VHH binders against ATP-dependent (S)-NAD(P)H-hydrate dehydratase. Designs and how they scored, part 6

Target 1, 310 residues: ATP-dependent (S)-NAD(P)H-hydrate dehydratase, of Phaeodactylum tricornutum (b7fxe8)
Amino acid sequence: MKTWNDGKTIAIERCVLPLDASLHKGSSGRVGVLGGSARYTGAPYYAAMASLQAGADLAFVFCAQEATLPIKSYSPELMVAPVYSASDFDPVRLVDDMVNEIGDMLPKLHCLVVGPGLGRCPLVMKAVARVLELARSQQLHLVLDADALYMMSLPVYRSSLKGYDRLVLTPNVVEYQRLFPKSEDNNGESMEDASDEELAAATIVRKGAEDRIIVDQRQVMSCGEEGGLKRSGGIGDVLAGTLGTFTSWHAILLDREAVSTEDLPLSCWTACCAVKRATKRAFDDKRRAMTAPDVLHHLGQALDEMTRED

## First folded at step 5 (VHH)

Design c05 (from b19 with A33R Y105S; framework vhh_7b2m_4)
Fold by ESMFold2-Fast, scan of step 5:
Parts: structure tokens; sequence; C-alpha cells
Structure c05 (fold): chain B 310 residues (1-310), chain A 124 residues (1-124)
């Protein structure tokens, strides 16, 4: 069992960006969130706001044209850019237009979170696949959640990220089984290396009552923090956004030569501890009435307490 | 597993009407967007109409004003009312559903799950 107290000393040293009095915009993390269809405007909002509340300086949302105004109405702190049409087969927003609009921003980001509210339009998925390849070419940290995990279960998209070690995937148990169908998680080992080679370099955050951090089909860490009895819609998005901040901090610390690529799993574990602690506080406050905004409200407090010196 | 079963197709004269039904099982119907697609001989499948869980509708330009999509969540059924039918409406009509929620409980090999289809033939 691992709790925050078990690993907090090394996690604060290696995963938490020091707070400096001489701050300037963008120095503490710039997180992009690619997602948000006309129907699912809450998901990218929760992810983007979670990244800000976890300590990132700037959050950029790339979403459907029809989702842009609703998301902007939720928070003026978010930079929101329409990059595709939410119409299932609308040719007005071509794949190249979407890739170009997002591509111009990639050099300015420390991490791109992909998937919250994205949907499964074939043209959107083609554009996202090209964005992922471009991000990889620039060594940009990636967090794939929700519909982006669905994309990674498809052979046509899976191999494009082979060997990429700045990649975080956030599957639940069912999504994990879809990504790794040859895996025998609670049984004997069965050809895992052969079938899962494409994603062997990725850090997997398998969500559950206990979050498991998996690298190359092996659990390297777990987050056993108590999160409460309720999983409501949007809490997965809060985790994705929080991971966006901690992976951004990992990118910044790599640039400073303060950490190695092997510290990425620890950064993911730290994010899981923060979200579980925020969820526990929200659940204790609201019980069965708890929703994702309640977790967001407690996220900053949880992280402040986790990292505050006394 | 997701199952969609279409009914209501047939032969009709130009200017006539047909009502298609699609019975759904194996997923949370009330929370999913559901739609109608068609495939004419020698052509690819194209979207005709779709309806969100909240009742928001989208129509292709070729059917706007003539076709009406509706849903009955209590019966897990989606309908397509087709009025003022034209020969160019001749096609196999398919029901499709997709899950935008974080869920692996639905089959995911397909981008959209397709029903078996129902033939609509419009005579001139």
Amino acid sequence: as target 1 above (310 residues)
Amino acid sequence: EVQLVESGGGLVQAGGSLRLSCAASGFTFSSNRVGWYRQAPGKQRVVVASISSGGSTKYSNSVKGRFTISRDNAKNTVYLQMNSLKPEDTAVYYCAAYDFWESGSLPTDEFDYWGQGTQVTVSS
C-alpha cells in the first residue's frame, strides 16, 4: 500500500516545481487540452481548470467550434480556440486546418492533454493522430484520456507512438483491457511483451479504488490514498488535467537537468495522490451529492497541504 | 453488446411517406447520440439525421425540412419520419449509435455500431 506520506519527500524533491517569488507567465507550466465536442463541454473545462488549480500558469483548450462559447463562459482564465466543427461529417473544417491551428501552439506548451470530451468523428481522429505525431517530433509530453485511449486501441493509430517515453495513458479497467487484450492482469503472464510492444515505453495510470502506475506491463507504484466511495462524471477529467500539470513540471525539470525521464511515473503517482486527497475532502463535505466541481474546489487546498512547509 | 434493429422500410411512390424505427439494446440509450445513415447503390454511407440524448437534432442538407428524427427513451427506440420522398432517397437505411462517455462497456471495434439496415425504394 502506498500513501502520500510514504513517498512525499522524494516526490516533493523530484516532481513539484519550486514556487519562486519572481514568477512570469508560463514559467510554471503551460498545459494544452485537446477535446470538447458540442455535447461534452464540461470535460475539457474540468481538465483545464484542474491543471490551473494544480499550479500550472496557463491552460489552452482546443475544441469544437460549437463548444467554444460555453467553455469560455465557465472561466475567463482559459484560453479557448475552436479547431474543428462538431458536425459529424461537416467538411468545412478540414483535417489540415485543425492540424495547422493546433500545430502553431505546440511549441508553446509543456504538455498536451488529449481526449476529454473529444468524441469519435473519423475526421477529428485523423487530425488528432497527426497532432500526436507532430507533438512526438517536438518531444512534447502527452496525456491521453477518454476518446484518445479509444484511438490508441485502434491498430491504425497505436503504432505511431511506439517507443515514446513522454507519454501517459489514463485507462480505467475496461479501457486497459481494450488497450492490452493479451494482458493477464490477475492471472499468469501471457505474451504481454509481444502484443503490447507499441505502448511499452508509456506510463500507464490505471484508474480505480487504488490507482496503479504501470510501465512495460509491470506495476511500479500504486496510490492507495482514500478517495471516498463515489466516482462521479468529470473526476477522470480532473485527474487528466492534474496529470497535465505534473507532466508539464516534469518537462520543465528535465530542461533544468534536475530529473530524468524515469521520474515521470513518480510525477503521475503524485498527481493521483493529489486527486484522491481532493476527492476525499469533497466526499466528506458533500457525500452522495459530490460532483467534479467539488473536487476542483478542494484540489488547490489538497496540493497546498501536501507541499506546504511547517 | 450493442444491438440495433431497423424496421419500417419498403417500396413507396415519389411524394409518399415512410416511418423507420430502430430498437436499441445493450447500452445506455438515453445518454447516447443516435442517428440514421443511408447507403445508395454504388455510393458510400452518409449521415441523414442524428439526435442527442437531450433531443437536439441535426439533418443533412438533402433531407432538411422533409425528414424528422425523434426518440423514445422509455422504449429505447429512435424514429425517422420521411415525407415527400424522392427517387434519390432510395437507399439502405442504417441506425447507428456511439458512446461519448468514458466507458469501455460498449463494443469498440467499430467507430459507429451499424444495424442490419432496412431497404427504402422510391419509384418515380
Scores: ipSAE 0.000, ipTM 0.151, lowest interface PAE 16.6, mean pLDDT 80

Design c06 (from b19 with S50R Y105S; framework vhh_7b2m_4)
Fold by ESMFold2-Fast, scan of step 5:
Structure c06 (fold): chain B 310 residues (1-310), chain A 124 residues (1-124)
Amino acid sequence: as target 1 above (310 residues)
Amino acid sequence: EVQLVESGGGLVQAGGSLRLSCAASGFTFSSNAVGWYRQAPGKQRVVVARISSGGSTKYSNSVKGRFTISRDNAKNTVYLQMNSLKPEDTAVYYCAAYDFWESGSLPTDEFDYWGQGTQVTVSS
């Protein structure tokens, strides 16, 4: 399946959470976004808002205290929790306090998106690594993007998620090569996908003109929807947040025994189709002036049209 | 390459004042949080005062109201103004810097950069 029309019937049945008047607040997905440092406040905002516009009920942002007010100022719908402060850099206190604060919220989430705007502070990465281990122990779906992908390229953190099959990674071509340096082209043949045992259980969304869905070193699907230009910063963050919603829906449907773990790649493919269609709508509207907020603005309508009957 | 050099320690009488300086080199000082710590003989090293890259300050209860931490990013220097000194302030004072951002050369390691320490002795 290359375009949405090729796979929409199966995808709607297995990946889209049905609307139901009997559902209470939070039943349609609770997405956490762990990211947002003092320098990078836009990325977690785009991810969190994308999750809401894609259909999640609640979005929580875990970020630096210094990022909290700017992120809250962008949208009142976001629940923003400061989990560390640059003024409290005591290594033991920072790591433990950050892990405890986030850990209290993990049972309330259906998915945790990690990485948008996170930065690469060694102490923060140490805390994030402990949060990832805790999330795994609770069987929480994880989407790793941006600086979280950088963390997974480091030997000290890579092994902690070995065998975890509720894990989605969203590398671009450069990030993919850093994660899987053993993958290479041979005489013009396509690069071998996902060649590392430690991340073999993960679903990999390799971003590009076609988004490639890779499972256990094999490309299983691709999204070839026309998306327009991807030059604007933040479109990757919109995809990460949209994946947060679709992986949350997979978690909910999996808990209801309505789908299997093997449907996670299809959920990722569906999210890619939604973002590509939103991008095409934004590009048609704004052309050369298109930015990530424009994609974000069109996401809800694109998804509505994708799932609408007749 | 990262270096922190403390100065300004010495012997002072109770009730007196000292100003400690910490000169930083080898990293982007303005993006780092910096703190003053002290270690008295036979005791654990404890925090005295901390200042963020943005200038937010925190003080231990034992020094609050008597000590003031400040920074000068143009000079890559942090200061600790110590007033109303007491014999129990006697310790080796250390400057420490924590890089909240990637330093570009240490991608796999967590690091704490400490100065050599400067002795402060307060006579009774």
Scores: ipSAE 0.000, ipTM 0.138, lowest interface PAE 16.5, mean pLDDT 81

Design c07 (from b19 with S50Y Y105S; framework vhh_7b2m_4)
Fold by ESMFold2-Fast, scan of step 5:
Structure c07 (fold): chain B 310 residues (1-310), chain A 124 residues (1-124)
Amino acid sequence: as target 1 above (310 residues)
Amino acid sequence: EVQLVESGGGLVQAGGSLRLSCAASGFTFSSNAVGWYRQAPGKQRVVVAYISSGGSTKYSNSVKGRFTISRDNAKNTVYLQMNSLKPEDTAVYYCAAYDFWESGSLPTDEFDYWGQGTQVTVSS
């Protein structure tokens, strides 16, 4: 499956949460976004807003205290929780307080997106690693993007998610090479594929001109939907947030015994199609002036078009 | 092009003092948080002290009251003043610059850089 038309029938059936008369606020997806540092407030905002525009009911942002006011100023619809301060470098307090603040909210989420705007502070990463372990223990779906992918390239963090099949990783080509460095040479011979048991259970969305859905180092699907001709900052964050919504819907449908864990790659493929179609609409509208907010503006319309019944 | 260079280590008797320096080349410290770490033989690297771009400081419990971290942005240098040294302080000391607030959808290693380390040995 290359385009939305190739798989839309099965994707609508298995990946899209149906509207029903019993819906209340929060029942169509609760997405957390863990990220946002004092300087990079746009990334978690784009991810959280993308999750709402894609159809989640509630979006929570866990970020640096210094990021809180800027993010709240971008949209009043976001529930923003400061979980650490850039000025609070106490090693024990930062880690424990951050884990406790986020940990209290995990049972209320259907998916946690980790990484947009997070940064690479070792103490913050140590706290995030404990949050990931706690989320896994609660069977919470995880989407790891940006700096969270860097964490997964480090041996100390990589093994903590071994065998976790409710895990989505969203590397670009460079990040994919860090996650799977064995793809280059073996005894002076070219090696086409690398095997990695630690991340074999994860669904990998390798971003590019075509987004490739990979499970256990094997491509199972690709999204060949035409996007815009312009690369813009923040579109990767929009994809992470859209994955948050579709992954939340997978969690809800899985709990209803309506789908299996093996349907997660299809949910990821559907999110990729939505973002590419939204990007194409935004590019057609704005051309060279297209930015990530334009993609956000078109995301709901693209998904409405994609999911309409005949 | 980006380098961190530690200096000031050496051999000292218990109760003595040393001042470590970390000089940056290829970037400026003025927008970065900077940390001192140490690694004793057979142990993991552990944090010693942090200083923010604004000058706020934090210390590990094992060094609190004995060590002082400071910065001189005009000289592009961060210091660790170590007083009342103990044999347990024996380690290789590393400087690292972090950009707590600089992250996007594409992570970079440019500001997450470690120095070569400087040996501190405290005799009993």
Scores: ipSAE 0.000, ipTM 0.144, lowest interface PAE 17.2, mean pLDDT 80

Design c08 (from b19 with A33V Y105D; framework vhh_7b2m_4)
Fold by ESMFold2-Fast, scan of step 5:
Structure c08 (fold): chain B 310 residues (1-310), chain A 124 residues (1-124)
Amino acid sequence: as target 1 above (310 residues)
Amino acid sequence: EVQLVESGGGLVQAGGSLRLSCAASGFTFSSNVVGWYRQAPGKQRVVVASISSGGSTKYSNSVKGRFTISRDNAKNTVYLQMNSLKPEDTAVYYCAAYDFWESGDLPTDEFDYWGQGTQVTVSS
């Protein structure tokens, strides 16, 4: 399957949450986004808004205190929670407080997207690693992007997600090489304490001109939908948020025993098709001026066209 | 080689004062939050005071009003001025630094830089 037309019938049946007039607010997907530092506020905003425009009911952003006001100023639709501050006086308290604050919300989420704008502060990564372990213990779907992919390239964090099959990773080519240095696409380098076994259960969305869906080192699907002729910063964040919605829907459908864990790659492929179609629409509208907010603006219409049943 | 070296500890009578110094080598404090911790025999290590890169200070309730933390970035040193010392202040005092903005380096326990500690004994 290369285009939406090749797989849309199966994808609509297995990956799109059915409309139901009896659904309560929050029943159609609750997505958390863990990211946003003082220097990187746009990325978690794009991810969180993309999840809402893709059809999730609620989006929660867990970020640095310093990022909170900028993110809230971008949209009143987002629920934004500061979970740490760069000025915190006790590094043990920072880690524990951050884990407790996020941990209280995990049971209310269907998916946690981690990494957009997160940064690479070692104490924040330590807290995030504990959050990932807690999420796994609760069977929470995870989408790891950006700086969370950097964390997974580090031996100290990699093993905590070994065997976890509710895990989506969204590397570009460079990030993929860091995660899988033994891969044939690399120069054959091996990393000490890094192995494909630790992430073999994950669904990999390798981003590019054609997005590749990879499971256990095998490409199972690809998205060859036309995007725009311009690659703008932040489109990866839009994809991460869209994946947050589709993985949330997978979690809901899995809980209803309507699908299996093996349907997660199809959910990821559907998200890729949606973002490529939104990007094409945005590029046709704005040409050279296209930015990530333009892709975000077109995401809802692209998904409506893809999933309309009437 | 990254090192934090504490100095200024010693034996002092109740009501007395001591000034602890924490000197860094192999890196600079200017971007780091630096804190003072203490550990009494048989007890957990607890935070005493901290100072941000911007000079904002915080204190534990047990030392507030008696201890003052300050920094001299030109000398790459952080100080803890301890006044009105009590026997309960007896502990090994540790300096710790952590970098919120590290980018590109592999995270290890080294991001949480600790000194070897300096003994403070307050006699009755």
Scores: ipSAE 0.000, ipTM 0.178, lowest interface PAE 15.8, mean pLDDT 81

Design c09 (from b19 with F100W W101D; framework vhh_7b2m_4)
Fold by ESMFold2-Fast, scan of step 5:
Structure c09 (fold): chain B 310 residues (1-310), chain A 124 residues (1-124)
Amino acid sequence: as target 1 above (310 residues)
Amino acid sequence: EVQLVESGGGLVQAGGSLRLSCAASGFTFSSNAVGWYRQAPGKQRVVVASISSGGSTKYSNSVKGRFTISRDNAKNTVYLQMNSLKPEDTAVYYCAAYDWDESGYLPTDEFDYWGQGTQVTVSS
């Protein structure tokens, strides 16, 4: 399966939430995005907007208080919740309050995307690790990108998601090598502190010219759709948010007993095809001037075209 | 405490018009998304229209072009103007409010507040 045309029939059947005129069958996807430090406000915005453009009903952004106004100013459609202040110096209060604020919302979400713009503050990472454990206990789908992938490369956090099969990781090649130093794709190089078993249940979306879908060190699918010839900042965040929608749809379809847990990799592959097609459309429209907002603009159109008449 | 009160329902001939009102009290109306839902006999409640705190609107395909949702924050009221009514529009219409600002369709089973409903009957 290399292109959308190779797998679209089964992907539409198993991964795309049907467009119903009435929408009476629960939610069409509620995506949370946990990220957005004072310095990095664009990444959670791109991720949250991508989830909406891909077809989710609601996008909630959990971020630093200092990031709240900038993110809300980018789009009034986003629900933005400040969950910590960068100026707080009480470690127990910061961690506990952040966990409690986010934890209250977890039951209302179908997927939590973690990492876009998150930063690497040790106290914030400690709070995020507790949020991930709560999400796991509630069987909430998780998409980990950017700084959340950095967290999963740290021994202290790596074990918290051992055996969790509702987990999607979105590394590029360099991030993949840090997560799986022992893998065959890393030329057999071994790190004493890295355990492949701890993330064996996760679905890995290894980004590149061809996106590879990997489960338990084995490539199960790939997306060879042509993207644009330009690399732009923020497109990885668009993929993370699009994955948020498709993993939310997987959660909804699982609850309806319409699909199995083993269909999660196919959902990830579908999201990759959508983003590559949106990027190609944006590049054809803007050429060298293409930026992440242009990809966002074309995401809904690309998905409509991909799913039309099937 | 929190209360939503619908009014404006009734019996109308096909092709006619009705305006529903939902008066809200007990919460910060201006910061909440509100929507209209309907439930026909023997069916689940389905979304008709929603409006965000900022005024962005969403409509079910079955009513788009015929119904208009609007809000008046000074009066804590949301309206549903229903034009070109069809027998298929016959249902109990419910006002619902969600604690988060949203511009999309609202879930039918995850609302913070519901009104008691107002009956709309379209004859032909």
Scores: ipSAE 0.000, ipTM 0.117, lowest interface PAE 18.4, mean pLDDT 81

Design c10 (from b19 with F100L Y105E; framework vhh_7b2m_4)
Fold by ESMFold2-Fast, scan of step 5:
Parts: C-alpha cells; structure tokens; sequence
Structure c10 (fold): chain B 310 residues (1-310), chain A 124 residues (1-124)
C-alpha cells in the first residue's frame, strides 16, 4: 500500500476508533509525551497537540521543570508535569524522583511517546530506561522518537525492550542506520536484512519522502502520499504525536478484543497517511510559509476526510 | 569539538581561598546546567555545587556556606569561589555540563561534557 485509497477500508475497520457521543474524556485516548527541556519546548508541544488534533481526549507532557511554564503558555489544553530539574545535583534522587512521578501516571495512559525535546543527559536517560521497563511491564504502547531513538542505539539500553511488540520507533534514514548498522538502503528501493533480536518485535516507521513501515527489518507497507514538499521544523514531532493517538486507539481496540497486535503496523501506516494529507492541505494553504502549527491545524480536517464514512 | 577546561587550582593553606574557573568551547553554558564535582584519591567522584541555566544554585552539605558557584554567560565561564578551605577539600575538581539540551539534531556521542580536572591541595 502506497496511498490512503489503497488501504483505507481495512484501516478504517481496524485502526480508527469510532466516534461515540456517549464517551467521556479519556475514553478516546490518553497520550503521554515524555520530553522537553528549556531549549526544546516546541517539540513536546507539537507532539502533544498533534495527539489531541488527531482525536485523543487527553495529552500529558512530562518535562524538565525549566520547560514547564513555556509549554503551559503554548496551550491550556495540555496537562504539564515537571519530572526533573536541571539544578538537581544528586543523581540518585533525580533518577528515582523522575521514575516515581512518571510511574504514577503510566496506568492512566494508553500510549507514551518518548523523545521529543528530551535531550541526552545520562541521568535523564537512566530514568527514561526505567520508565520504559515499567511501561513494558504494564503492556503500555510506546512510541520512541528523536533522543529516545538515540538511547536505543546504545548497547546498554538496546536489550531492555527485547521482544516487546507494542513498540513503535520513528527513525529517519540516519537514525535507522544507527539502530541497524548492518542494514543498507538502495535509495528506498530495497533494504538488506540485519540480524537484531533486540528490536525485531518493534514496528519501525522510517521517515522520508515515502514513509516505510518495517517489521523485523522487512518493509511491509509504505506511505507515498503527497505532502512532504516542504521540510519544516516540528513536522516529525507532529508525526510522533499522531502515532501516539493511533497506538492509543490500537491499545483500546486490543482491550476490546477487536484487533490483534499484528494490526499495529497498519495503525502506524494510517498515522503517516494522516500527517502527509495534513501537510498537503497546509502546504496548499501557506505554500513556502508553511510551518508545523499549520500542519497541526489541518490534521483534524485531514483525518475527518479520511474517516468520514466510519 | 566540545571542550571544558578547568583552571585556578593549586596549593593553599587551611583557611585560604581559591577561585576555580570552567571555560567552555564548542557550545554555550547559557542553556545548560553546570556542576562542580570533586574526587579525592581512592574515593568516588562526588557533586559539590550546581547552577541551572536560570541561575538557581545548590550545594552539598560539606561546602554550604563556604563555596559559591556563579556563571558569566558573556565569557562562557562558570566559577567556584572556595573560601575557608580545609584539608578534607583536597581533591581534583571537575566541571560538568548536563546534556539536557541535546537533541537528535545535534551530533554528539558524549553522554555529558566533562573537563580534565584541576588539582586543589589544602595543607594543614
């Protein structure tokens, strides 16, 4: 499948949570975003807002204390929680406090998106690794982007999610090569297999002009929708947040026994189609002036048009 | 290439003072939290003081009231003013910047930025 029209019937049936006027807030997806430092407040904001615009009910941001006020100032709809501070000098306290604060919220989430604006502080990465293990123990869907992908490229963290099939990774070509150094890409025509048992169970969304959905180092689907004509900062974050919503819907549908774990790649493909269509609408509206907020504003409309018959 | 360089260490008598400097090249301190650590022979490296990008400071109980951490963002330098020095303050002092602001766009393989250290020796 290349375009939305190629797979929309099965995608609507298996990946889209039906609208229901009787549902209260929280029933249509609760997405957490773990990331955000004082320097990178935009990334977690774009991801969290994308999850809401795609149809999730609630979005929670777990970030640096220094990032809290800026992110709250961007939107009152976001629930923002500081989980560490740059001024913390005790490494054991920083790690334990961060893990405990986030850990208390994990049972309330359908998906945790990790990485947008996170940074690479070794103490923060140690805390995040423990959070990922807790999330796995609770069968929580995970979307790892940006700095979380860097963590998974490190030998010390790579094995922590071995065999976890509710895991989505969103590498670009460079990040993909770091995760799978034995793999080769022939200008997007084919991929060579790499032996990697640690990440074999994950669904991989390899970003590009055409987004490729990869399972066990083999491409199973691709999204060739038009819309990626302009590269603007934050669109990757919009994709991560949109994946947060679709993985949340997958978690809800799994709980209802309406779908299987093997439907997760299709959910990721659907999210890619939604973001590409939103980008096309934003580009048609703003042309050269298009920015990530424009894509956010078109995401709901794009998804509505994609799923109107549902 | 990212580098932290400590200076200002030396030999001093008990009750004396030293001012340590940590200069950064290849990145700026204005967006980073910076800490001072020390390591005595045969002991683990322990935190002494830290300063956030916003200027908030924290100190270990052993140095509180005697040491003062400060930053000069125009000079891309962090200082540790050490007063009323004691023989037990003898150690190699290290500057470290937390990589809280590193993103996937920034090409660094270091988990944190550490300096080479500067020796402080306090005689009785």
Amino acid sequence: as target 1 above (310 residues)
Amino acid sequence: EVQLVESGGGLVQAGGSLRLSCAASGFTFSSNAVGWYRQAPGKQRVVVASISSGGSTKYSNSVKGRFTISRDNAKNTVYLQMNSLKPEDTAVYYCAAYDLWESGELPTDEFDYWGQGTQVTVSS
Scores: ipSAE 0.000, ipTM 0.189, lowest interface PAE 14.8, mean pLDDT 82

Design c11 (from b19 with S56R Y105S; framework vhh_7b2m_4)
Fold by ESMFold2-Fast, scan of step 5:
Structure c11 (fold): chain B 310 residues (1-310), chain A 124 residues (1-124)
Amino acid sequence: as target 1 above (310 residues)
Amino acid sequence: EVQLVESGGGLVQAGGSLRLSCAASGFTFSSNAVGWYRQAPGKQRVVVASISSGGRTKYSNSVKGRFTISRDNAKNTVYLQMNSLKPEDTAVYYCAAYDFWESGSLPTDEFDYWGQGTQVTVSS
């Protein structure tokens, strides 16, 4: 196990954006969250708010029109853009309009988090696949969680990000096994033969009691911080959003030539430590009553405490 | 205090059977999905079987037709019935509980409750 204290010196140096560096709004990270269907509005909210609580300057949510008002009602801090409507059901217009609306914003982002609350509408997934290709062409950092991980498990989408090294996947143990099945006697729909090559360039955050950072099928780091004895719905979304901030900071530091692409796993490990520490603080405060908003409340303080000299 | 305690492991000959049990305490068991995982020496933990709070089951292809997962919410216990055991089934078996977030069917949250594991050894 590696605790925060074991790696904090190098992590602070290479993964944490200095507070004094920003003179303009948005220079400390601009995170997009692509997700949020009519039925699943909490997940993109938790992800977007986590990115702000972790220290990003701006958070943009791209979601279903039907999700827009509920998400805006959760926090006025979020910039929420409707990118499709379930009621339109014009396949050509839905896909093209969604891609164009999101595409216009991609150059303004440092990271796009995809998947929280996204759902599994085939037309929406088709549009998302095109957005992922566009993001890759612009060298935009990507964090794929939730339904975006489901997309990557499908043969039709599995190779779409082959070789892309600014990519973070956040599977839990079950999702990881679906992405990388080790043996198949009968190729079932839910457990298909998966080539390791398509995802070899990605940084994989395999979530669990101990978070494992995996690159090219090898565990390179782990986060053994104690997160407490309870999990609740939405904490995975908090991790996705926190990763959005740390991958944004990695993008900014790469542009400044202060770090290398090989530092992305360390950035992911740092985000895991922050969320585990925030969860421990929230659990100590609320015990069995702990929910994702409690973790959000503790995230900024946890990160501040992690980065202090003493 | 949340605890998961596995039992039922042991040494068995190829072709034999074992039944593993996982006793849960300290949380609302009936609302959580539960899975069985295994880890052979030097390898990563892999999912073997899972059961949702509603009783929906899923199996890895390597154990499908041989293993059966079930739950008893009144006893806060999950079972893994293992039949036709093979030497490659040799591993430490872990019970894990986690919350499902509504994302369409896949769990999106981490496992937060793990047992200590129970050793299963299948001789050839």
Scores: ipSAE 0.000, ipTM 0.112, lowest interface PAE 18.3, mean pLDDT 80

Design c12 (from b19 with S53R Y105S; framework vhh_7b2m_4)
Fold by ESMFold2-Fast, scan of step 5:
Structure c12 (fold): chain B 310 residues (1-310), chain A 124 residues (1-124)
Amino acid sequence: as target 1 above (310 residues)
Amino acid sequence: EVQLVESGGGLVQAGGSLRLSCAASGFTFSSNAVGWYRQAPGKQRVVVASISRGGSTKYSNSVKGRFTISRDNAKNTVYLQMNSLKPEDTAVYYCAAYDFWESGSLPTDEFDYWGQGTQVTVSS
């Protein structure tokens, strides 16, 4: 499947949570976003807002104390929780406190998106690695983007997610090469896919002109929807957040025994179609002036068109 | 190659003062949070005072109002001014530093650097 029209019937059936008046707040998806450092506040905001615009009920942002006020100022809809401070001196206490703060919230989430604006502070990465292990132990869906992908390129962190099938990775071409060094990709064309036993169970969304959905080094789907002619810095964050919603819906449908874990790649493909359609609408509206907020504005409209119910 | 060296310890009478210095070589304090720890015989090493990269300070309740931590980034040195010393302050004092904002490096088992310590003895 290349375009939304090719797979929309099965995708609506298996990946889209029905609109139901009997559902209460929080039952249509609770997405956490772990990221946001003092210097990178926009990325977690775009990811969290994208999850809400895609149809999740609640979005939580776990970030640096110094990032908290800026992120809250962008939108009152976001629940923002400081989980560490750059001024915290005791490195052992920083790691433990951060893990405990996030750990208390994990049972309330359907998906945790990790990486937007996270940065590469070694102590924060150590805490994040422990959070990922805890999330896995609770069977929580994970979407790893940006600096979380960098972490997964490091041998010390990669093995903790071996065999985890509720895991989505969102590399671009450069990030994909770092994760799978045996893959000789030139200009978005895969020459050979790397064999990686640690990440064989993960669903990989390899971003590009066509987004490739890969499982165990094999492309199972691609999204060839036209996204427009401008690349904007925040659109990757919008995709991460939209994946947060669709993986949350997958978690809810799994709990209802309505779908299998094997439907996760289809959920990822659906999110890619939604973001590309929203981007196309935003580009048609704003042309060269298009920015990530424009894509956010069109995401709900694009999804309504895609999933229009009787 | 990376070293922290404490100095300024010694024997002092109760009510006296000492100024500890921590000098770094092989790296700079300007990008690091730095603190002072102490360990009395048979007890755990505990934090005494810390100073962040931005100059924010924290003190343990047992030393608050008596000890002052400061940094001189130009001299690559951190100080602990200890006033109104008590026998309970007797311990080996350690300087520690960590790079909170290091990027692109592989994680290590140790995220902080420690000095060898300097003995402070307060007699009654």
Scores: ipSAE 0.000, ipTM 0.161, lowest interface PAE 16.3, mean pLDDT 81

